# VH-VL binders against Sex-regulated protein janus-B (janB), part 12

Target 1, 140 residues: Sex-regulated protein janus-B (janB), of Drosophila pseudoobscura pseudoobscura (Fruit fly) (p54365)
Amino acid sequence: MKILNCFSLIGQCAKPILRTYTSPAADLLKLPRVDIKEGKLRYLLLSVYIHGETKHARTVVRGWNTDSHDDIYYKNVRAMEKLGLCTKCLGGGKMDNDESARKIKIHGSCKTFGAANHHKTKEILLSSSKYKNFNITVKK

## First folded at step 22 (VH-VL; from x4 with light chain S96T)

Design y2
Fold by ESMFold2, look of step 22:
Structure y2 (fold): chain C 140 residues (1-140), chain A 120 residues (1-120), chain B 112 residues (1-112)
Amino acid sequence: as target 1 above (140 residues)
Amino acid sequence: EVQLVESGGGLVKPGGSLRLSCAASGFTFSDYSMSWVRQTPEKRLEWVAYISYGGSYTYFPDSVQGRFTISRDNAKNSLYLQMNSLRAEDTAVYYCARYEWGELEAFDYWGQGTTVTVSS
Amino acid sequence: DIVMTQTPLSLSVTPGQPASISCKSSQSLLDSDGRTYLNWYLQKPGQSPQLLIYEVSNRFSGVPDRFSGSGSGTDFTLKISRVEAEDVGVYYCMQTEHYPWTFGGGTKVEIK
């Protein structure tokens, strides 16, 4: 579903005397790179950016205990649109996240968006403070 | 060779408790999620518990949620099912089963079962 | 909960003849990853269940090629091309797409 990725962006400018950032650029920089649940998950690799500024996109990992990859996608698109941001899906797959073992297994695909680059997903997970010491395996 | 051996079954009265054990061998136990599956006297199969390979999360059907707990000791290659508030409907043969995530998404090896009878 | 309905409840098959077992689910078992999580098990007399088929049609290791699975969505079939004496037992379909995971009621296969 490409339509929800693009052409729903809105931009905002900061008003004078604001106490927090309201601009899409500030909101993009504050996005967590990793937001995954514990358990058997479906996940998506997403590119998030300000409309027309794809060179400054952030690649993020989103994983949920849900019945469909589409649910993950539309939840994130709606959340990003409220921040003035556009979302493009780079593919998906499945994870098994056991935080007590500090181990994550990754494999698979998404029918709608194709397989994510699971090695990129692993790289992003290892860059996070929570998962940097995890044993992360990409399975065939 | 993968081997799973259940024990701890027996006769209990309604409202009682029982703890089942499963001893695993022939594979790296800590790499596999595990389940308990029961078979009723009518020969119906029912999945009753799941535990992740590190024990971090568990899943249960509503029929046993809040009454059963599942645990594992990876250092001892052992899986456990604690059954509380037992009912006549819990009478079954209880199997320990290995879950293969990814390729199969299925129970690839089962133990021989242990019998639990809940009766006055 | 997903109801898994197997038919027939029992079969009596002449040796060497084919057998066919139906499994129908109350909801689609197609995952958003494009795979369908429908499995088949055989429980031989006095034994625990053993995996035969996973993901509709894939034979588990060591399963003879006379066993085949097919189907999609909500309708699935297990076929035995030539029933042998060792195939006697109860066959169960099972889904691992939706929690709680559920089994069919079983189909008993006997030689007549």
Scores: ipSAE 0.698, ipTM 0.861, lowest interface PAE 1.3, mean pLDDT 90
Fold by OpenDDE, fold request of step 23:
Structure y2 (fold): chain C 140 residues (1-140), chain A 120 residues (1-120), chain B 112 residues (1-112)
Amino acid sequence: as target 1 above (140 residues)
Amino acid sequence: EVQLVESGGGLVKPGGSLRLSCAASGFTFSDYSMSWVRQTPEKRLEWVAYISYGGSYTYFPDSVQGRFTISRDNAKNSLYLQMNSLRAEDTAVYYCARYEWGELEAFDYWGQGTTVTVSS
Amino acid sequence: DIVMTQTPLSLSVTPGQPASISCKSSQSLLDSDGRTYLNWYLQKPGQSPQLLIYEVSNRFSGVPDRFSGSGSGTDFTLKISRVEAEDVGVYYCMQTEHYPWTFGGGTKVEIK
């Protein structure tokens, strides 16, 4: 009696990775306007938009402990591309953020992208719930 | 006029502890980062500690990391250096220095220093 | 750590003659923003260090025009166009580009 081992081909139903195609418009609206760390930072002012829809661009501040503004740029570009969003750099600079003192100092420029409008950066920071009560100084 | 006045230096045995103080005047103390810089008997200058405006973050060289702590009381216009596990190599004049962040990126004002001697 | 090497160790200068001090860094002090955080200090006899030059070439407030800083990357120079008796002391270069911040070994300037 040859026991035919019925190899049940368990069809691995590849669960369709429902890429929840969040609408690029919905993702743009959900983007945090401010993502900055504590300490001595490099920062970029970025315009994030849907391709062809530059009128509805969202301006965001990104400030990280990094030796290069380019690291901030490329990490944000790759993150936005995953959301189907485009990124334009509006310039950069340096920031000193002391959260205990509730003080932020902003100055300088990015070699690659030029100086950001530091006053626009200040406005965006003050519009955030976290930094609305901070003393923000733009240095010369 | 900007003034920085160090105190708390003295003679201490190896493994001992000492607390230095710096009294600041003539400027808004809470608007400046501060540092300690030491000068060895051989006249070498060594940066020892950095503290931000409100004391939110600090930096140290490996030579003092884990042994020294920097703190400030902005209400008292005072900077402190707590030194633990002192070694003979920590023998120096310790200066309080104001650090200007952004424009100068330098120590623009220094105290007169206080002497620390670590000896058996 | 960035090693700062000053030369010469000592300089004896006749009053009214020029002086030149070199400072070399073991790594470039040029940051990604195009700024170079090299400073010069003078310590006069029995005094604390005082800032002379910041960011390679900028004279600090009250510093005489006879002092000038120059250089780029790893090679920096402090010049005194006409040495005066009040310029006696030890000159130090310092970098603030990378932690830990480091000083040069100093250059002693004396009058002949």
Scores: ipSAE 0.882, ipTM 0.932, lowest interface PAE 0.5, mean pLDDT 94
Fold by ESMFold2, last read:
Structure y2 (fold): chain C 140 residues (1-140), chain A 120 residues (1-120), chain B 112 residues (1-112)
Amino acid sequence: as target 1 above (140 residues)
Amino acid sequence: EVQLVESGGGLVKPGGSLRLSCAASGFTFSDYSMSWVRQTPEKRLEWVAYISYGGSYTYFPDSVQGRFTISRDNAKNSLYLQMNSLRAEDTAVYYCARYEWGELEAFDYWGQGTTVTVSS
Amino acid sequence: DIVMTQTPLSLSVTPGQPASISCKSSQSLLDSDGRTYLNWYLQKPGQSPQLLIYEVSNRFSGVPDRFSGSGSGTDFTLKISRVEAEDVGVYYCMQTEHYPWTFGGGTKVEIK
């Protein structure tokens, strides 16, 4: 293709193109553990890994204000595939993220993937620099 | 035990402004998101504003977007609705309502209402 | 906007007889969490609305068991098994699945 033809030219004039060839392992380590919006959200707990290498999976939280949990899933699957990574959904639920109050409420499930382990989600949120001082409540 | 008491309604001319208040008691106000719901003279109900329990985000229908502002003071257990550029169609009884997130996803308690009349 | 259509507009009931109210939404109220966010309210004369039923069929605290809700997707029904004098008022369905949240037009129930 045209990008491949550029590599035939010497001198890494394609440093932006070199960015495209980063290893999946490096991209996996750089993934944000948490990517959630403010508001009333649907969320998924996702396991992301290199194809065939589930032992080195990373668990990430993704919460967006969309019509369906499926929207969150497919957007993340496509984004991970561009990085050479596979995605397994570990379940979902809903969040209410009020950043001014530094409070997050979590509960519920996803019809397609079941309920996430919301206590694991809470642990991941508290491990992040943005949410480490939030009051996070898991409701039944 | 849950009580919500609205105030600040009255007669106002078209184009005018009015601020409504809602005093909450009998529950931990800062744990609940709140809404304003109005009832027209024809007895139809219309949701008009939502504010999260900490006040971080709000939602409005198009009919009031840009004209109404919702706010809260959790230290005073108070909810407010600022209504600007009022129109005759805004004439209604305005209720504050408590929203129960999660189990109900519904308004579980309502105030007594305060009447707003927009007329020359 | 989701249109919520209630029928009938009014209903006169002999005490002790059943009543049935229909609510139809212009789109499905089924969420991707598998729940359906359709609620029912009663406004008695001179009072504020009060919650009767949430999530189609669950009675709110203190609501008598003569009230029951049913339905799915876009079609919902509220039933009163034996209407009492205290049940007079206007009944509203409401959805909290799609913004903006919308109510039905109301069904007035009165005793004859």
Scores: ipSAE 0.727, ipTM 0.870, lowest interface PAE 1.1, mean pLDDT 90
Fold by OpenDDE, last read:
Structure y2 (fold): chain C 140 residues (1-140), chain A 120 residues (1-120), chain B 112 residues (1-112)
Amino acid sequence: as target 1 above (140 residues)
Amino acid sequence: EVQLVESGGGLVKPGGSLRLSCAASGFTFSDYSMSWVRQTPEKRLEWVAYISYGGSYTYFPDSVQGRFTISRDNAKNSLYLQMNSLRAEDTAVYYCARYEWGELEAFDYWGQGTTVTVSS
Amino acid sequence: DIVMTQTPLSLSVTPGQPASISCKSSQSLLDSDGRTYLNWYLQKPGQSPQLLIYEVSNRFSGVPDRFSGSGSGTDFTLKISRVEAEDVGVYYCMQTEHYPWTFGGGTKVEIK
């Protein structure tokens, strides 16, 4: 009598990955206001908001080593969409960020989105813990 | 007045090393990116190195990449070019040049240059 | 690397006559933001290069109005409306759009 060991396939109950549905509001509040790299950058000033809730929009700065402002825009839009957040571009420009010197220069415009308010960009940068002590110049 | 004064040029053997210096005056040195540009005996201009305001980032052409190092001392208003593994093709007048980022995107001031000769 | 080709190699001009120097890039110098990073330098005999024109057409401070830059994309021109004796030297175009930054081979301007 060969005892067929019924290996009970213990169904690995795939623990439902509780996607912690972080509310779009919680994700908006956690969103870094500044994400800039070191070097010669293109940057965008973005307004991130919950659909229909434009009063609670968060203005963010994104500055990357890229040949196109559009790359910054579309990467951020896709990232925000995954969070259920909307993105509006407020304009862009160029930035030279030297972290060793604690100096940032800002100027220029984005062909697609126009010039950002570079003074608003400066204010946002200086509000960050990382850049609060930087010398930020806005060139005309 | 903006002044840039190069020094440290000379005769060196192939495979040798040399350090160039540039003394800057008449402007806030730490507010400008700097470059070295060389002029060959054939009078060709070649960009050699770039350094940011504080020296956080640098750029080089492939012709000098891994052999040359650009550095700065903002407290001394000084720019440096360390040249290692020198070749005959590195023979040139080396100019210190101020780069205006953003508005001009050009070298607005140049030194008088220092001559480097690489010969056996 | 972007190749900058200048023509002619040498130009002999009678004082008061116009001069024209061409600079061609192997690639467009127009960036995605609509800026064109082409500069012109003059190196007078026994001197360092000096900036004449930045971004195709902007005269640098102290540059006489007889100098003008024009062009777009890959084709650029420096013009001198009336050549003076002080304009003798070698003219270089330079691009700063792409690394490595590159210069033209130069155009020697002489007086007849």
Scores: ipSAE 0.889, ipTM 0.936, lowest interface PAE 0.5, mean pLDDT 94
Fold by OpenDDE, look of step 22:
Structure y2 (fold): chain C 140 residues (1-140), chain A 120 residues (1-120), chain B 112 residues (1-112)
Amino acid sequence: as target 1 above (140 residues)
Amino acid sequence: EVQLVESGGGLVKPGGSLRLSCAASGFTFSDYSMSWVRQTPEKRLEWVAYISYGGSYTYFPDSVQGRFTISRDNAKNSLYLQMNSLRAEDTAVYYCARYEWGELEAFDYWGQGTTVTVSS
Amino acid sequence: DIVMTQTPLSLSVTPGQPASISCKSSQSLLDSDGRTYLNWYLQKPGQSPQLLIYEVSNRFSGVPDRFSGSGSGTDFTLKISRVEAEDVGVYYCMQTEHYPWTFGGGTKVEIK
């Protein structure tokens, strides 16, 4: 009598990955206002909002070491779309961020999106916990 | 007036080390990026090193990468170039140069230079 | 690396006559934002280099109006409308668009 060992297939209950569908409103509120790197940067000033709810738009700064402002724009658009958020570019420029000196210089424009309000960019940077004590200069 | 004064040049053997210094005056040193530029015996100009306002980031050409280090002391208004594993092709006059980021994107002031000779 | 080619290698000019120096880059120096990072330097005999022109055509402070820069993309020109004895030296173009930053080989200007 060959005892057929019934290998009980322990059904690995795949715990449903509860994708916590964070509401687009909750994701907009959690969205970092500042994401800039150290070094010589291109930056964009972006308005992020829920479709149809432009009054509650969040203005954010994105500054990366890249040869094109378009790279910053499209990467952010794709990231916001995954959250159910819309993105509008408000303009751009160049930034030099030296974190050891706590100095940021801002100037210039974006060919595609025009010049950002660099003073608004400065205000947003200074509102962040990381950059609140930085010397931020807007050049002509 | 903006002044940059290099020092520390001299004769060194191949494989040796040398440290150059640049004393800055007449401007807020910590508001400017700095560079070293060398001029070969054949009068070619070569960019050698870049350092940001506080020294957070640096750039080098491949010709000196891993052998040279740029640093600054903003409290002493001083720029430095540590040169290790020196080669005959490193023989040059080394200039300290101020780099204006954003408006000019150029070296607006240069020191008088210091001579480095690498010879057996 | 960006190769900067200057022509001529040397120029002998009669005082009061115009001079022209060409600089060519192996790649475009126009950035994505429409700025062109080409500079001109003069090294007078026994002196350090000094900035003459930045961003193709802008005279640096204290540079005489007889100096002018022009060009676009890969082709650049420095002009001196009336050469003076104090203009003797070696002229260098430089690019700051791409790392490593590179200089032209220089153009020696002499008086006849």
Scores: ipSAE 0.857, ipTM 0.916, lowest interface PAE 0.6, mean pLDDT 94

Design y2
Fold by OpenDDE, last read:
Structure y2 (fold): chain C 140 residues (1-140), chain A 120 residues (1-120), chain B 112 residues (1-112)
Amino acid sequence: as target 1 above (140 residues)
Amino acid sequence: EVQLVESGGGLVKPGGSLRLSCAASGFTFSDYSMSWVRQTPEKRLEWVAYISYGGSYTYFPDSVQGRFTISRDNAKNSLYLQMNSLRAEDTAVYYCARYEWGELEAFDYWGQGTTVTVSS
Amino acid sequence: DIVMTQTPLSLSVTPGQPASISCKSSQSLLDSDGRTYLNWYLQKPGQSPQLLIYEVSNRFSGVPDRFSGSGSGTDFTLKISRVEAEDVGVYYCMQTEHYPWTFGGGTKVEIK
């Protein structure tokens, strides 16, 4: 009589990862207004909002070392979609950010989305704790 | 008037070191990125180094990467090129050049250059 | 690295006659935003290089109107409508689109 040891597969109850469903509203409020790198950058000015709630849109600056503004756009769109947020591009340009000098220069346009309001970009940068004391120049 | 004045050129043996200096005047030095450009005995122009306004970031071609360092002192309106492990191929006139970022994306002003000769 | 090829290597011009210099890049100098980072420099005898043209066709400050730049993508031309004795020197094209930044081999302009 071969005793078939019934290995009881102890069902590892995968604890439901309570995805804390942060409400899209809570995620929008927590969204950093500024995410820029150091160096010669392409940047976009983006409006992030809840679908149907455009009055509560958050304007954000994204500046990366990339050869295309489209890379910045699509990476941000995908990140916002995961949060249940919509993204609209308000335009773009180029930025030179030297953090040691506390100096930022902004100019140019994006072929796909046009020129951002560079003065609004400057205002958003200066509203951040990191860049509040930077000398920010808008070039033609 | 914008002026750039290079110094520190000379004769050096292979494997030696040299430090070039550039004194800037007639503009706000901290508002401009700077570069070194060299001209070979054959009159070829070669970009050698770039430094941002405050020196936060630098760029080099592979020909000098790891051997040369670029630095600046904005309080002294001075640019420097430290050259180590010098080679015969580094023999050139070295120019300090102002780089205008944004509108021109070019070297708008150059110094008169300083001569570096690497010879046995 | 982007190779910049200039032609001709040398040009001898009668004063008042036009001159034309070609510069070809091994890759497009057009960025994703529609800017083309090609510059022209003149090095007069015994002097440092001087900026003539930036972004293909823009004359730098103080550059005479007899100088003009044109081209797109990989093919660029510097023209001098009426060569003067002061235009003697070596002309260089340069790209600043890609690192490392690179120059053409130069074109020597002489007067006949």
Scores: ipSAE 0.881, ipTM 0.932, lowest interface PAE 0.5, mean pLDDT 94
Fold by OpenDDE, fold request of step 23:
Structure y2 (fold): chain C 140 residues (1-140), chain A 120 residues (1-120), chain B 112 residues (1-112)
Amino acid sequence: as target 1 above (140 residues)
Amino acid sequence: EVQLVESGGGLVKPGGSLRLSCAASGFTFSDYSMSWVRQTPEKRLEWVAYISYGGSYTYFPDSVQGRFTISRDNAKNSLYLQMNSLRAEDTAVYYCARYEWGELEAFDYWGQGTTVTVSS
Amino acid sequence: DIVMTQTPLSLSVTPGQPASISCKSSQSLLDSDGRTYLNWYLQKPGQSPQLLIYEVSNRFSGVPDRFSGSGSGTDFTLKISRVEAEDVGVYYCMQTEHYPWTFGGGTKVEIK
């Protein structure tokens, strides 16, 4: 009599990963103000806010190695929508970021959204811990 | 006045190595991206290498990728091109060129060049 | 790679007459932001190349007003309104829109 040990497959109750629904307000405060890559970049200046609460908007810089500003915009919009946040583009331009030299040059415009306030972009970059000691030039 | 002075050209055998240098003066060298451009015996111009302000990123065409290395010493106002595994097709006058990023997107100043000859 | 085709290969011009050089790219040099990265260089005999025109139509500093650039997309033209003896050399177009950056084959300008 071979006792077939029925190994009871203990159903591992996957503990529901309580997605800690961080409030949209908490997610807005945690958003990095600066996310830029190294190299020749397109960048956007974005206003991120809670719907109806435009007074508490967070201005952020996004700079990627891409052939289109629209790629930056739509990726950020989709990321913010997942957090229950709204996004407005304030304009864009081009950036050359050399992290070894600690130098950034900023100029240009976005065809779709116009030119960002490049001086405001510079202020936001310099407010970050990573770029606070960079030489940032806004070209005419 | 902006000046770029190339050196280190010469005769080398196929498979050999050579290092070119460019001395920059008359401007803040660390504020500009730099390039090497070569001119073949047939007078064709070919972009060879690009380096950013501090050298954090570089670009090469496939013709020299993996064989050539561009570097800079901003304290010495110097640009370099290390050329390895040299071929007959690498025979050219090599120019150091300043690249203006943003407004011009062009080579605004060039050196007088240094001649590299790859021959058996 | 973007192929840059210049025409003619050589041009012999009487002093004071106009000259025209064509440059064609195998792909559009217009970026998504509406900038066109085409430059013109002159190499005088025994000299290095020098910048004449940047972004299709902008004269570089110290370039005489007799030089003008025009064009869009894939078709570009350099014009010299009145050729002078000092304009002798080889003219090159260059694109900086896409890597690798590429030059035209050159157009030799001579005086008759």
Scores: ipSAE 0.891, ipTM 0.939, lowest interface PAE 0.5, mean pLDDT 94

